# Miniprotein binders against q9h3h3: the designs that were tried, part 221

Target 1, 235 residues: q9h3h3
Amino acid sequence: EDGFTAEHLAAEAMAADMDPWLVFDARTTPATELDAWLAKYPPSQVTRYGDPGSPNSEPVGWIAVYGQGYSPNSGDVQGLQAAWEALQTSGRPITPGTLRQLAITHHVLSGKWLMHLAPGFKLDHAWAGIARAVVEGQLQVAKVSPRAKEGGRQVICVYTDDFTDRLGVLEADSAIRAAGIKCLLTYKPDVYTYLGIYRANRWHLCPTLYESRFQLGGSARGSRVLDRANNVELT
Short names: E, the ipSAE of ESMFold2; O, the ipSAE of OpenDDE; V2, 0.75 times the mean of E and O plus 0.25 times the DockQ between their complexes.

## First folded at step 16 (miniprotein)

Design GM27 (at its last look DockQ between E and O 0.85; V2 from the best seeds 0.83)
Fold by ESMFold2, look of step 17:
Structure GM27 (fold): chain B 235 residues (1-235), chain A 97 residues (1-97)
Amino acid sequence: as target 1 above (235 residues)
Amino acid sequence: DPEEKEELIEKLIELIRRALERARRLAEEGRVDEAKWLLIKARIIAYIYAEMTGDPELVREVMREAVEILREIAEKTGDPKAEEALKLAEEALKAVE
């Protein structure tokens, strides 16, 4: 395992945020256009910097789909960051509970399920399933990274609007599985992202709140979802 | 790997500079929400830097520069959103310094 892997990935994500995005916005684009858009911009073929032979001629940071009900609300992130700075200088303990309270106080409640897939048909098929679920209203918003020259794994992020709404987070997990996705999913509240907190942090916080593993049991298919903070199985 | 760490640190500093320069250009255009989000992003990158180095000074430098940029937006546009963001940024910086 490489040192500073999480920090390197975070830096790349920050750089990607500042480049143009390819967006299918169901609020302004008819659902009937989705399949053509997906065929034109498969994430395994859309290159980060517009390589020759790719469908894009300029850099692409992210490929995203916004559902009809998408209403962006990141909350009071500026206030969150200010309060975080004050907390760090106060000497008070920094725990998962204090981060949760900070997020609630500033209404920074969004989070995301993440999955990592190698470039290729499986990635493109997974993304298409997620994108359709978003346009159909089972999921709210998703994005996927483009292909990098290094050929590393790509990430699909599926957002939820409230990490404290456990049932809503589990419902999103179910919708992801219904789209045919069987890989490991991890869930990270956005508060950790906005405060620059990754796996290797001085407080030994775990930014992954939930972990979902696909399993088949009994007569119903489902996920085994583990609450990482409490080591408690939710399903 | 010390060489890898220093290379990543240089990348983080460059990303901060890029974000702040874009925020300034957006401020000159009166694009308050876009500038605000770049300042938030610069702060995130500075947090990553501070965690890797143990030194919080770059975070404070970013906070000072954000006040300057938000002041320019507020003066140019008169936008209440920019004025509110400026007031919060000034109070946060004063509380830390």
Scores: ipSAE 0.809, ipTM 0.915, lowest interface PAE 0.7, mean pLDDT 88
Fold by OpenDDE base, look of step 17:
Structure GM27 (fold): chain B 235 residues (1-235), chain A 97 residues (1-97)
Amino acid sequence: as target 1 above (235 residues)
Amino acid sequence: DPEEKEELIEKLIELIRRALERARRLAEEGRVDEAKWLLIKARIIAYIYAEMTGDPELVREVMREAVEILREIAEKTGDPKAEEALKLAEEALKAVE
């Protein structure tokens, strides 16, 4: 994706964040209701703007599932942004290490595995698998974008609490693979999102820290995970 | 495509406006956390704008509006969270002016 595409997707994501979400909260809703909820709101049929005939009549930004251990604490994002602005003004060099340190300092450590899927049965099936994994406690929180008018790919985001915890990131990958997802996964820390840093940026920062590729007959995890920063395979 | 870029820039501006307007309404309702998050989002959109255009002025404008909105919330609610958010916003704005 070119830089422009990344900014466009970012703008769409920001717009979606401002609209109502369809949420299954396992903390307040019995797990036995998940199947009915998934059937009512399949992501391939839920439309971004509530098109006629869709399960939703009003705009929906995201469809999300919250696990029992989900906490909405995102750290000090406001402080992070202030520090980022000060850093830019200082003219000091900005590196991936700088961003990592900012994230740690302000406790903005969340990140997400991303997968892009075409609308349809495969997407809905993948989402159902992820949703079950969240409700069962293998994952903490996930969301999926609703169907756009243009019929483009939808994104599933699976969050982890700490992008600096390599083991936790790998465990989430394993849980995603166990749910039957075989597509390419990319892992992005939220700190990059909160600072408006996308694929093409003046600092040449890569927001993707890890890539996971499905591997048949491979290790117990069923995937090959690449650390992009160091160009090292972790599995 | 220059036209596509311009359309995206216009969209970003509109999203910022929408976020700030919603944040102001939430402020009037005393919904501190939700208002704060919309201001954060407005700031993110402004960062994207600045990266695309090379102009950081919109970031400063968003920061100024954020200070005003957070001040209104702090005065109306007396919520310590709003006061803290306001202080941080004021400090941040001072650092970039």
Scores: ipSAE 0.838, ipTM 0.933, lowest interface PAE 0.5, mean pLDDT 93
Fold by ESMFold2-Fast, scan of step 16:
Structure GM27 (fold): chain B 235 residues (1-235), chain A 97 residues (1-97)
Amino acid sequence: as target 1 above (235 residues)
Amino acid sequence: DPEEKEELIEKLIELIRRALERARRLAEEGRVDEAKWLLIKARIIAYIYAEMTGDPELVREVMREAVEILREIAEKTGDPKAEEALKLAEEALKAVE
């Protein structure tokens, strides 16, 4: 079960997308300002709907860091959605391969590594590590959810440009691990997000392409990455 | 849980309403790209609703609203981006009836 948990999280993410974001943009802000910005806006203290006593008096949907080389390219999402609607009406088979082809055709290639952490110092420390990796160029862009009224875990999203580029996806995983992250990571292409496909869907599609688990191996620390779509271990 | 499903459905409907209202306001201001993104978000929410309820009509309703909003901004501004977006929205609606 738990089918509606993914949909609840999706609804909250859509609501968050529509509210203002707190952004550290390394394209226009010197890297030396990052430490002060992180101290001012720790995700465990930034409230979702604002509180005059918190770091934010107004609603905040997301806290984000844009890398110096970040060049957003969402592709043709309108065309993707139109093609998806036509595909559903056509009665043609809907498979992972079909969605991959739609994504490629419309250049909707971005995806993200997701991690869920409880509010507190460990979340703030993890976010600081990710933010530093973004500003230093090891990652392209990341965001973290603010603290919800009900509490619960917060999510850090680390984006990659192209979910079909395995090397790029794996490089992002390595950079996340190098930042000190040891929790479970899952990777989702944004095409599934733009089509509203979550765990409970009529086509039985799995929107998670990769799963990364931290493992201590000899003198080096690394991760095991599983390609969920093909059931193949990559590392 | 039926209670949780009903609450989520109500939340999705409210989010669609909010997205469409904001899209219309931004369209009136000539902010084409931002209006377009809100219409994209409204469609995503409608897709989630359709999967939960089995009812695709809300998706078609959002598509019709998108055509109206994009037509208005294209007529007001003559912005090629709005005209392109309108053409795509009209073709999409025609393809699904």
Scores: ipSAE 0.822, ipTM 0.918, lowest interface PAE 0.6, mean pLDDT 88
ESMFold2 (binder alone), look of step 17: mean pLDDT 80; pTM 0.751

Design GM28
Fold by ESMFold2-Fast, scan of step 16:
Structure GM28 (fold): chain B 235 residues (1-235), chain A 97 residues (1-97)
Amino acid sequence: as target 1 above (235 residues)
Amino acid sequence: DPEEKEELIEKLIELIRRALERARRLAEEGRVDEAKWLLIKARIIAYIYAEMTGDPELVREVMREAVEILREIAEKTGDPKAEEALKLAEEALKRVE
């Protein structure tokens, strides 16, 4: 069974980060070119390691769209990692609050909503909706994995600037739902990623800070969002 | 599954080697920021390895390699960013050794 699924996905994401990316950058490319770019590079057809029969003959790690206002700020990740190593030797309790404070101190605030979809029309349609929301300014930046050789699910990542800004996190969820996505969404702060905290960890931390489930009815923008770290309903 | 775990561990070690080799090459080209990001990625992979195996020694090995790479960049380029990164890396290593 899938005892190490999270760790396998993390390893693949790290490998993908080191390979070339296909990027639509709305800061330098007119929005009118997006539809042609999406038609040229549908994520269900872009292959991870290249194939003469696909849109790419060379490896592609990620397919990404950067919004017009996107200004990357990763914070002081080196300082974060050093502080984490010191914390582990200090005897201080390691809790979600402790990690949140480390993230704030080092300004490592970005995070992302994750969704997993099977290769095919629905993935391509979902990605196109999210890409348009990014170019139109409702979201800041998003990425999608290319098609794996084995044909597993692909992941769409929608980033937000500040995981402590609950309104911003909820606004991103709302925009994702408006794009027609109905599957489970999970939100992971990048601080957990930079510290290598996944499903199974000795501190029993939940690396998923927020969780969004689609709801058919109701006033809450069509979804219910939970703060999983504190087990509290946000909407 | 023990076989699945062993295969994943081998992949993590290979990713660390790849990241460190690429960081060294980027460092020689004076591409300090990109080299720093490969060192950050190597550290992340080492954290995952340590959690899976219960062995923190690989984290310390990656920290030592990072100090060596950053020292080489700082000495050859005099880049203030490399000098600051080296200082942070040396202080971190001293704290855990």
Scores: ipSAE 0.793, ipTM 0.908, lowest interface PAE 0.7, mean pLDDT 87

Design GM29
Fold by ESMFold2-Fast, scan of step 16:
Structure GM29 (fold): chain B 235 residues (1-235), chain A 97 residues (1-97)
Amino acid sequence: as target 1 above (235 residues)
Amino acid sequence: DPEEKEELIEKLIELIRRALERARRLAEEGRVDEAKWLLIKARIIAYIYAEMTGDPELVREVMREAVEILREIAEKTGDPKAEEALKLAEEALKSIE
């Protein structure tokens, strides 16, 4: 199932970014209101383009929860894109190390753990766990896609501040596992997203840096994390 | 699948059009950060298009339109951040030629 799936998902994410978001902002809203908000807006019932039978009558691009300490810092994405264009023209080799350095130079360091779940109780339960972890301070920020018109799986994105901070990435994985999540997780730096790099790219880059699998028994962390770019186990 | 590829290409073109139209509207209102983010999004979509089609011209077209929109923002607001963004956009376009 490749058939431009990554490009379709990227296009939909861009479209969703441009539509209104439904946000619980713990910086301005008391944590005591979270349970009511989650009950009102379960992701499996919130429709992408609105529907009289759903919680929303108008389009919703994303459902998001911002932590109390969340301070968005996307870095210099404009400078990153300019440098990327210059790099392509330069004829210099384009490698994972080159992109990492470009990201560091322009302070475009954020990344995200991704999980894909079918609409239903398990998705809503997983999102509620993630949202509570964000409001309680174990995670910084997260978002989930609404139910698509044509159906299909929904995505939960859990962001970290710095993809080069391996300990921070692993701590986020641990917090996700502590929230009861047992499905496969993949981690993608936002630098790849901002440069439009997906599975079928001319530079043969793997935009997924880490992969986390739930590990029952034996592991104190609750998961096994793999560095996908280098094929090295990190746990 | 040729049909799937064609439908996706049409979707990407429509998304670029929507992003640029919204950026221009926001620029007219002096909403500099929101306009800048739409221009960033348009560029991402153009990168995806270029990879799918092998045609980089849409990237250059988006860059040219971004320069014009940022110039409007800088002229209307006098915002130093908008002026810096305009300078960077002009340099990027010039480097691509």
Scores: ipSAE 0.789, ipTM 0.899, lowest interface PAE 0.7, mean pLDDT 88

Design GM3
Fold by ESMFold2-Fast, scan of step 16:
Structure GM3 (fold): chain B 235 residues (1-235), chain A 97 residues (1-97)
Amino acid sequence: as target 1 above (235 residues)
Amino acid sequence: DPEEKEELIEKLIELIRRALERARRLAEEGRVDEAKWLLIKAQIIAYIYAEMTGDPELVREVMREAVEILREIAEKTGDPKAEEALKLAEEALKSVE
């Protein structure tokens, strides 16, 4: 074990952000074209750096689907980063509450449900379900990583507009479950990403706010959602 | 583990270099929003580096580069977005110096 897994994943994500994306944009593309696009670019076959034998000959950082109503609002990330530097210099305590307040002040409210799946049919099927939910308006936007050179799990990210809106976060979880997803989901506010905060940080902050586990039968929603910060079940 | 850490540090430094080079190129083209986002990403990488190493100097260096790039954009274009971004970057740099 290297002990720097979170930092490696963060570095890979930053590199991916800077490379070209394959995007199905429902704001400008008819929904009827989605199935052909999904067949052309299955995540298990799209290679990170391109391969003549894959759907892409050039590097691809992310494969994304934008919903018809998607209107990106990242907030004032630059102001957030400036305030973060001031907070660290001030010597005042850095807690989940202070990060939440910085995020609210600067309108940096987006967050995402994450799922990790091995390359193969199950990944492609899960991504197709998520992509259809986005195009049909049940989710706003999602992306999936391409296949890495030496393999490893791929990640699907499903974004929500406001991590402080618990109902909205839970509704996104329900839509993911309705799309047929049964694996573990974790929810992370983007404010942690923009500040470079990961699991092994000096402030002992947990960047994961929620955890969702599929629930077979029984209780009402198809999933059990845990508030990780307060250690309380919400469903 | 030490080899893994050193490899990751080299990767982070290279990502910052790529982001800053691309931001400067976009700045020369007057592409303010795209340049701004590359500077934000460079800062994120610098934060990750600082947490790994305990050394905040790279964060300060990236902040200084961001101020310079944004000043060039603002002077060449007069774009209000670039002027606001410059103001925020200057305020951030002052807080760490």
Scores: ipSAE 0.712, ipTM 0.868, lowest interface PAE 1.1, mean pLDDT 87

Design GM30
Fold by ESMFold2-Fast, scan of step 16:
Structure GM30 (fold): chain B 235 residues (1-235), chain A 97 residues (1-97)
Amino acid sequence: as target 1 above (235 residues)
Amino acid sequence: DPEEKEELIEKLIELIRRALERARRLAEEGRVDEAKWLLIKARIIAYIYAEMTGDPELVREVMREAVEILREIAEKTGDPKAEEALKLAEEALKSKE
């Protein structure tokens, strides 16, 4: 990434978290209402700060879909941040293994598959596929950014509840591919997000654990997944 | 680009200010979990700031503000969740001072 792009995107995500979200919650809303909701709030048309010409007149931080079985568990993020600060003071080497240990100790296990798409019908179609997979129970929860004032790509985040559960992470990848998604995907555990670790960090950590590339007619899973942390190809 | 960096730094400072202000308001309303999340977000932003500037002082300042916010709600409400969050925040701040 160029210069401070990762930090800028992180700042935008933090600001978005503090603004209202448009949520389809399958725990309380019938699945039959999803298609109408998707038609009302296509992410390419929902504007970040509201516009008379968009579906929203007020600011929207995120557009999200919660699955019927979604049970949010962020773990002890306060404890994680305290332990991180103590670790830095201790002088111990800061490595992927050390951060994984901190995450496990504080139960901060969630992570997400990320995809970036330009505003337009392809983005809206991809989001609709992901949203349907969530409501049908193949994925647990997902969100997509609204259209920014400056334009640029929008991000779809598909969450899993435990980044240390490799099979679960790969099952989410398979469900994303089954929904018709063919673009590059990268997986980031939330522990890196909560500690402010991005591409240009002083510890030279790669905050992305997995990378998924679509493979037509090859892989039984529809994609090739690389474990970036261990530098090995996963089946 | 120095101008782009300075604009981002100003944005991070403003986001911290917004998060702390909202945390104080939510704490006053007894919405402890929501206030706690805004304090967590403020620290994330401070971590990003520290990496960009090389200056860790804003992290410590956010931690001090978090202690004060949590102390206020704990003293006024006696909420066990607020008291536990305060204890953890105080211990974290001690590691930096």
Scores: ipSAE 0.763, ipTM 0.883, lowest interface PAE 0.8, mean pLDDT 87

Design GM31
Fold by ESMFold2-Fast, scan of step 16:
Structure GM31 (fold): chain B 235 residues (1-235), chain A 97 residues (1-97)
Amino acid sequence: as target 1 above (235 residues)
Amino acid sequence: DPEEKEELIEKLIELIRRALERARRLAEEGRVDEAKWLLIKARIIAYIYAEMTGDPELVREVMREAVEILREIAEKTGDPKAEEALKLAEEALKSRE
């Protein structure tokens, strides 16, 4: 069951990427239309493969919101993968620093804060808060998975443009907390995704760079952030 | 977990085949950027497969298929994007051989 969870989730995400998305694009759609769109497509009710009782009759891979200033830049992922092949055959050590340098060289800098929530009101409320933050400009882009047939946890992904910019990553965490999110968040650079590196890998790399936990009692940020790779609190 | 692992392996192989088939169709339509992204995704899935099985052959197979798809489009269209993508794909394949 849990032995290959990361690989199963990765496979599902790749399949979802290849299916149609439901997108609210604030670059071309007035912000005043967001509330109606969120009411029409609550993620707890949108089904992965379509269902008579759901808002969708056709498959949906992802539900996404693009901010007004969003300019997608995935970098040179093909060049990254080519360099990764060369690195593996070179005999050079494969470390977090080596991957970081590879990502920088190929401009593959994006990453994401992840949260996993059960289908229901709290998921829909959390997604609405994130979507509003994106449309209002506090976040750049976000997506949420639709409901699986048997109903497992759904994932909300909130992207940042540069995982090497620690302050920017922490600023996104603050915006998520300001939107009312109180659950555990984990941050993953997309470079690990593009190279097929997950929790269990032969390099013993940790693809989760940061964890954020909600702090009750007056933190200005509303959270405690841990650097997972170095086991250092960033507060 | 053996049954769970086998089911996942089957899904990964199916997903690679779908991605490569769609990449060919998009490439034939001149939609080079979209075809490139499907080839990138096919390789990601092959990486996952290789880590799970310890078998790198599927990675090489996906890379060879990507070279052929990109070569056909570069030769037919002369598209600079396709030519650049072909060079990168050939470089990556050489690293594995």
Scores: ipSAE 0.771, ipTM 0.889, lowest interface PAE 0.9, mean pLDDT 88

Design GM32
Fold by ESMFold2-Fast, scan of step 16:
Parts: structure tokens; C-alpha cells; sequence
Structure GM32 (fold): chain B 235 residues (1-235), chain A 97 residues (1-97)
């Protein structure tokens, strides 16, 4: 795709990260309070920059739910960035394997399943399902973007702690499907985000490792997962 | 297209300015982890800028500012993690200069 869509989305995400978040933290808040919190802050109605007529009067960058066992570990991102800069200067080949090794060396292992939905009932319903799965322990942590003024699609991000743990990534996909989600999902390691790597980069790296499509009928597990980097079906 | 690209470039530069300004303020308050994360974000934005423009100069400018801010944090807090972050930032800057 042309038109700098990936760069625009990246810029918006960076700006959102720097603004306040609305968080339901299951580590300190009883699960029984989740339904009221979801009703108070539906993502289709929470506005990015605040509006007296919406649930928020002040800017909101992200709406997030932290699971009871959530323990964030971002790794050594500064060391990763330094090593990446040195690698580029060295003239050594830059490949998916090299990037994976840098991520492992610096313990920058988190990644996320992404889904993009239009504002409205389906978005709010999908987010509620994901949030309940997080609070119930089937997922670790998730966030959703608030409504932008332009009314474009909103994104739900469902994180896993180790993108090299294929079984863990697939288990998260299964939990998302069990929550009733039927749209296309793509999985991206955070290492690509920290290095500013998006579609059409000069190294021809694909930042999307997996793609999950809903499957109907038969004895299928509810989704077909493709390893996009290697073009191999996993399920 | 040229207009859209120019607007996005302006947005990226403003985000870098905002991140660096906030990082310096947080460093002055001794809030080392928050400042470090803003410096990381500034570099990410500089990488996106460089990919769009083909010009890596802004990356070096952000790296120099990050070294300055991290040195200030390390001096104020004495935090071993801040000192390590400073060493890594200095090594990175030397490798591209």
C-alpha cells in the first residue's frame, strides 16, 4: 500500500502512547467491576482528544486491560536500538534471522495480535470479549485505540510476552477466537515497532509474522494460521 | 502526495520535539524510566523519518540529544541502569559518526 498509511498509523500510536491511558487493572481491581467499566468506556464513544459530550473530557491515548498475572518486561530496548544502528553501519546482511537474534540477545520479546474494526457495536462487542478473556486469564494484556475525529478504523492489540514462543502465540489466537472474534488478525513482534520497521522497508523485512483467518465448518479449530515469513500453514 | 508527505514529516518532527522536551523535564525530576522511554520513542520516530526521506541526519541529532539527557539523569540519580543506558547511547552515537 502507498500513501504512508503505515507511517501515519505509527505516528498516531506514538502520540497515543504519550497521552493518558484508561486502564482496568485486574491485579488491583475485582473482576466483578469489569462490566461496569466496559459500559462506562466503550471504545467507539471514548474520544481521542476529549469532548464534554463523550465519556472523557480530557485526551485518552489508549484504553487498556491488564490481566491478574500481567508482569511487563520490555527488555533492553535501548541496547537493541544501539545494536541495530551498529549493524546497519557494519555492512553485514540484515535478514529476519538477524533481527530475531538481536531481539533475543536484548530480551525484546513481546509481540501482539492486531485487529482493525470500524467504530460501532461490533468494535465495542469485540473489545468486551477480549477484555473479559484478559480478566479471566486466557490472555495477558490488551488495549484498544479511542475514536479519532476522522472516524477511521480503531485497533485492538492483544499482547503475548514472547514472539519466539510459537505455541504461546497460537494459544493467544485460540483465546481470541473463543471470545467470538471472526475478523482478520495479524501478529507483529514489538522489535519491529522499536526499530521503526513497517511495510515496504528498504531491507524487505516483513514485520507481520503470522496471519489468522476465521474458518467456518468441519472439525477446524476456528482459525487458519499462516506463518507469513515462511509462507507455511501452521493450522 | 507531496502535501501529504510534508504534513506527515512536520508531524514526526513535532512528535520528536515533544518527546525530547518531556524527557528533559522528567529527567530534571529524577523520573529516569519515563525519560528513557521517551528517548526510545524519539529514536523510533527518527527511524521512520529517515526511511521516508532517505536522510539519516535527524537520527544523529536525536542520538546526541539523548546522550545529553541520559548524562543528566545519570549525574542526578546515580542509577546504574541510567549509567548503562548512557554507555549504550554513547557507543551507538560513536558507531554512526
Amino acid sequence: as target 1 above (235 residues)
Amino acid sequence: DPEEKEELIEKLIELIRRALERARRLAEEGRVDEAKWLLIKARIIAYIYAEMTGDPELIREVMREAVEILREIAEKTGDPKAEEALKLAEEALKSVE
Scores: ipSAE 0.723, ipTM 0.865, lowest interface PAE 1.0, mean pLDDT 87

Design GM33
Fold by ESMFold2-Fast, scan of step 16:
Structure GM33 (fold): chain B 235 residues (1-235), chain A 97 residues (1-97)
Amino acid sequence: as target 1 above (235 residues)
Amino acid sequence: DPEEKEELIEKLIELIRRALERARRLAEEGRVDEAKWLLIKARIIAYIYAEMTGDPELTREVMREAVEILREIAEKTGDPKAEEALKLAEEALKSVE
């Protein structure tokens, strides 16, 4: 990706967070209603700012599915940001290890698997698979961006509770693959998002921790996962 | 690329403005947690701006406005969560000024 794609995506995500969301909440809605909801709001047709020809007349920031066991915990993000500002002025090295320590200290542990797909059938099919996995309990929570006015790829985010829990991160990857997803996945801890760390940052930090590539038939797991920060294969 | 960068910078500034404006309104309504979350978002956008421009002043400006909003909430409501957030925001601002 060329230019400031990561920064543009971050800016759009922040704007989207401030607009209304379309949510299927399995904590309060029967699972039997999911297929009708997915048919009503296919992400390739839901427009970011509303159009007469789309399912929505009003702006939609995100389309989300919450699992039955979903319990949001953002941690102490304000404390994290204060510590980050202090760290930057301290002259101490800023490394993946230092950021991991800040995240643990402030309990900012969530992260997400990201996949980017062009608008169309493949995106809608992928989202439906992810949404069903969430409602069935294989994943905890997920969201997908609506179709942008300028076009371009849409993003599906699949969250995990703790980016330091390698087994939990890998279990989420397995569930995504079991849902039929075959595209490249990358994993980003929310601590990097809350600190504004994206591609080509001044500290030379890799903006994602893990990368997952689909394997054709070769292994029981269905994917190869690389720890990008340490350049080591986890599977 | 230069035009793309300038458009993005303009968008970041507008997002900060919207977040701070909405945070002030939510604070006035006593919706403390939502106001605090928008202040967090404003700081994230300011960090991206600082990274792109090399100018940390917008981040400091956002921090000053966050202190003002949190102080108003804390004084008006006596909310312990707002008092804690204010103390952290004041300490962060003091460390960068």
Scores: ipSAE 0.568, ipTM 0.796, lowest interface PAE 1.5, mean pLDDT 86

Design GM34
Fold by ESMFold2-Fast, scan of step 16:
Structure GM34 (fold): chain B 235 residues (1-235), chain A 97 residues (1-97)
Amino acid sequence: as target 1 above (235 residues)
Amino acid sequence: DPEEKEELIEKLIELIRRALERARRLAEEGRVDEAKWLLIKARIIAYIYAEMTGDPELRREVMREAVEILREIAEKTGDPKAEEALKLAEEALKSVE
């Protein structure tokens, strides 16, 4: 209801998916080359549509790092979408539980931690930390948006294999925090992305399942992770 | 607000057209998995459009075009993945028409 911010972000992400990506693939590229690659393609300087003054002259949709053990498994997204369309026309109730079961049935389990940062040193530093964690094996895969022509925040996405696996989701959060990231993180299952579900939807489905806030003080460094659907603290 | 909404709607329509056009080109090359992913993306955009406008017709149009593209892939490649994808797309379209 706030003027379609989520829909604009979704449209930008879909457009970015259709343009070339800059990828560091640790499955085929030695880890020793990562620092040079990060220096060549800092996300605050890589331009979305290319510019003579930037690292790229041609459009770039995403900047991504694939870990050594990265094995993509998107599940049966086509079957998920078909079942979703049938559910909508059937008149049957659409609830968070129904959508969760649909995701499980079609093995569409991946999700991602999201962080939004302004272009600049902090973004580039955060991305470098995440990229190193991916190449070192603490995270599986991540991507970051390039700098938009009209400015605005850029997004880093850190993926996990299974949004129903709380321990795996928390492990990824811990690795992000260990990389020095202190900003707000939100976790969104890809099932919501594949079904075009955003914050203000008529079914009251919560596309953000978890929220992580950096905890200052206390005996252990880390974060407070909340299960937003059940309003329960996980850490 | 209305101006922003109209601009976004036009962007969504353009993205669907680009996705479908690229999917058709990939289908002609027999590149099944890549074509399927563009069709998935077109459907996502159509869902967003339908919720914003209350108009389901673009969603149905995207589904019809997906069936056509998948049929072309199945005919050119004989790939069981394309044949199964076509079957799923046809069943989905039947449920909304």
Scores: ipSAE 0.662, ipTM 0.849, lowest interface PAE 1.0, mean pLDDT 86

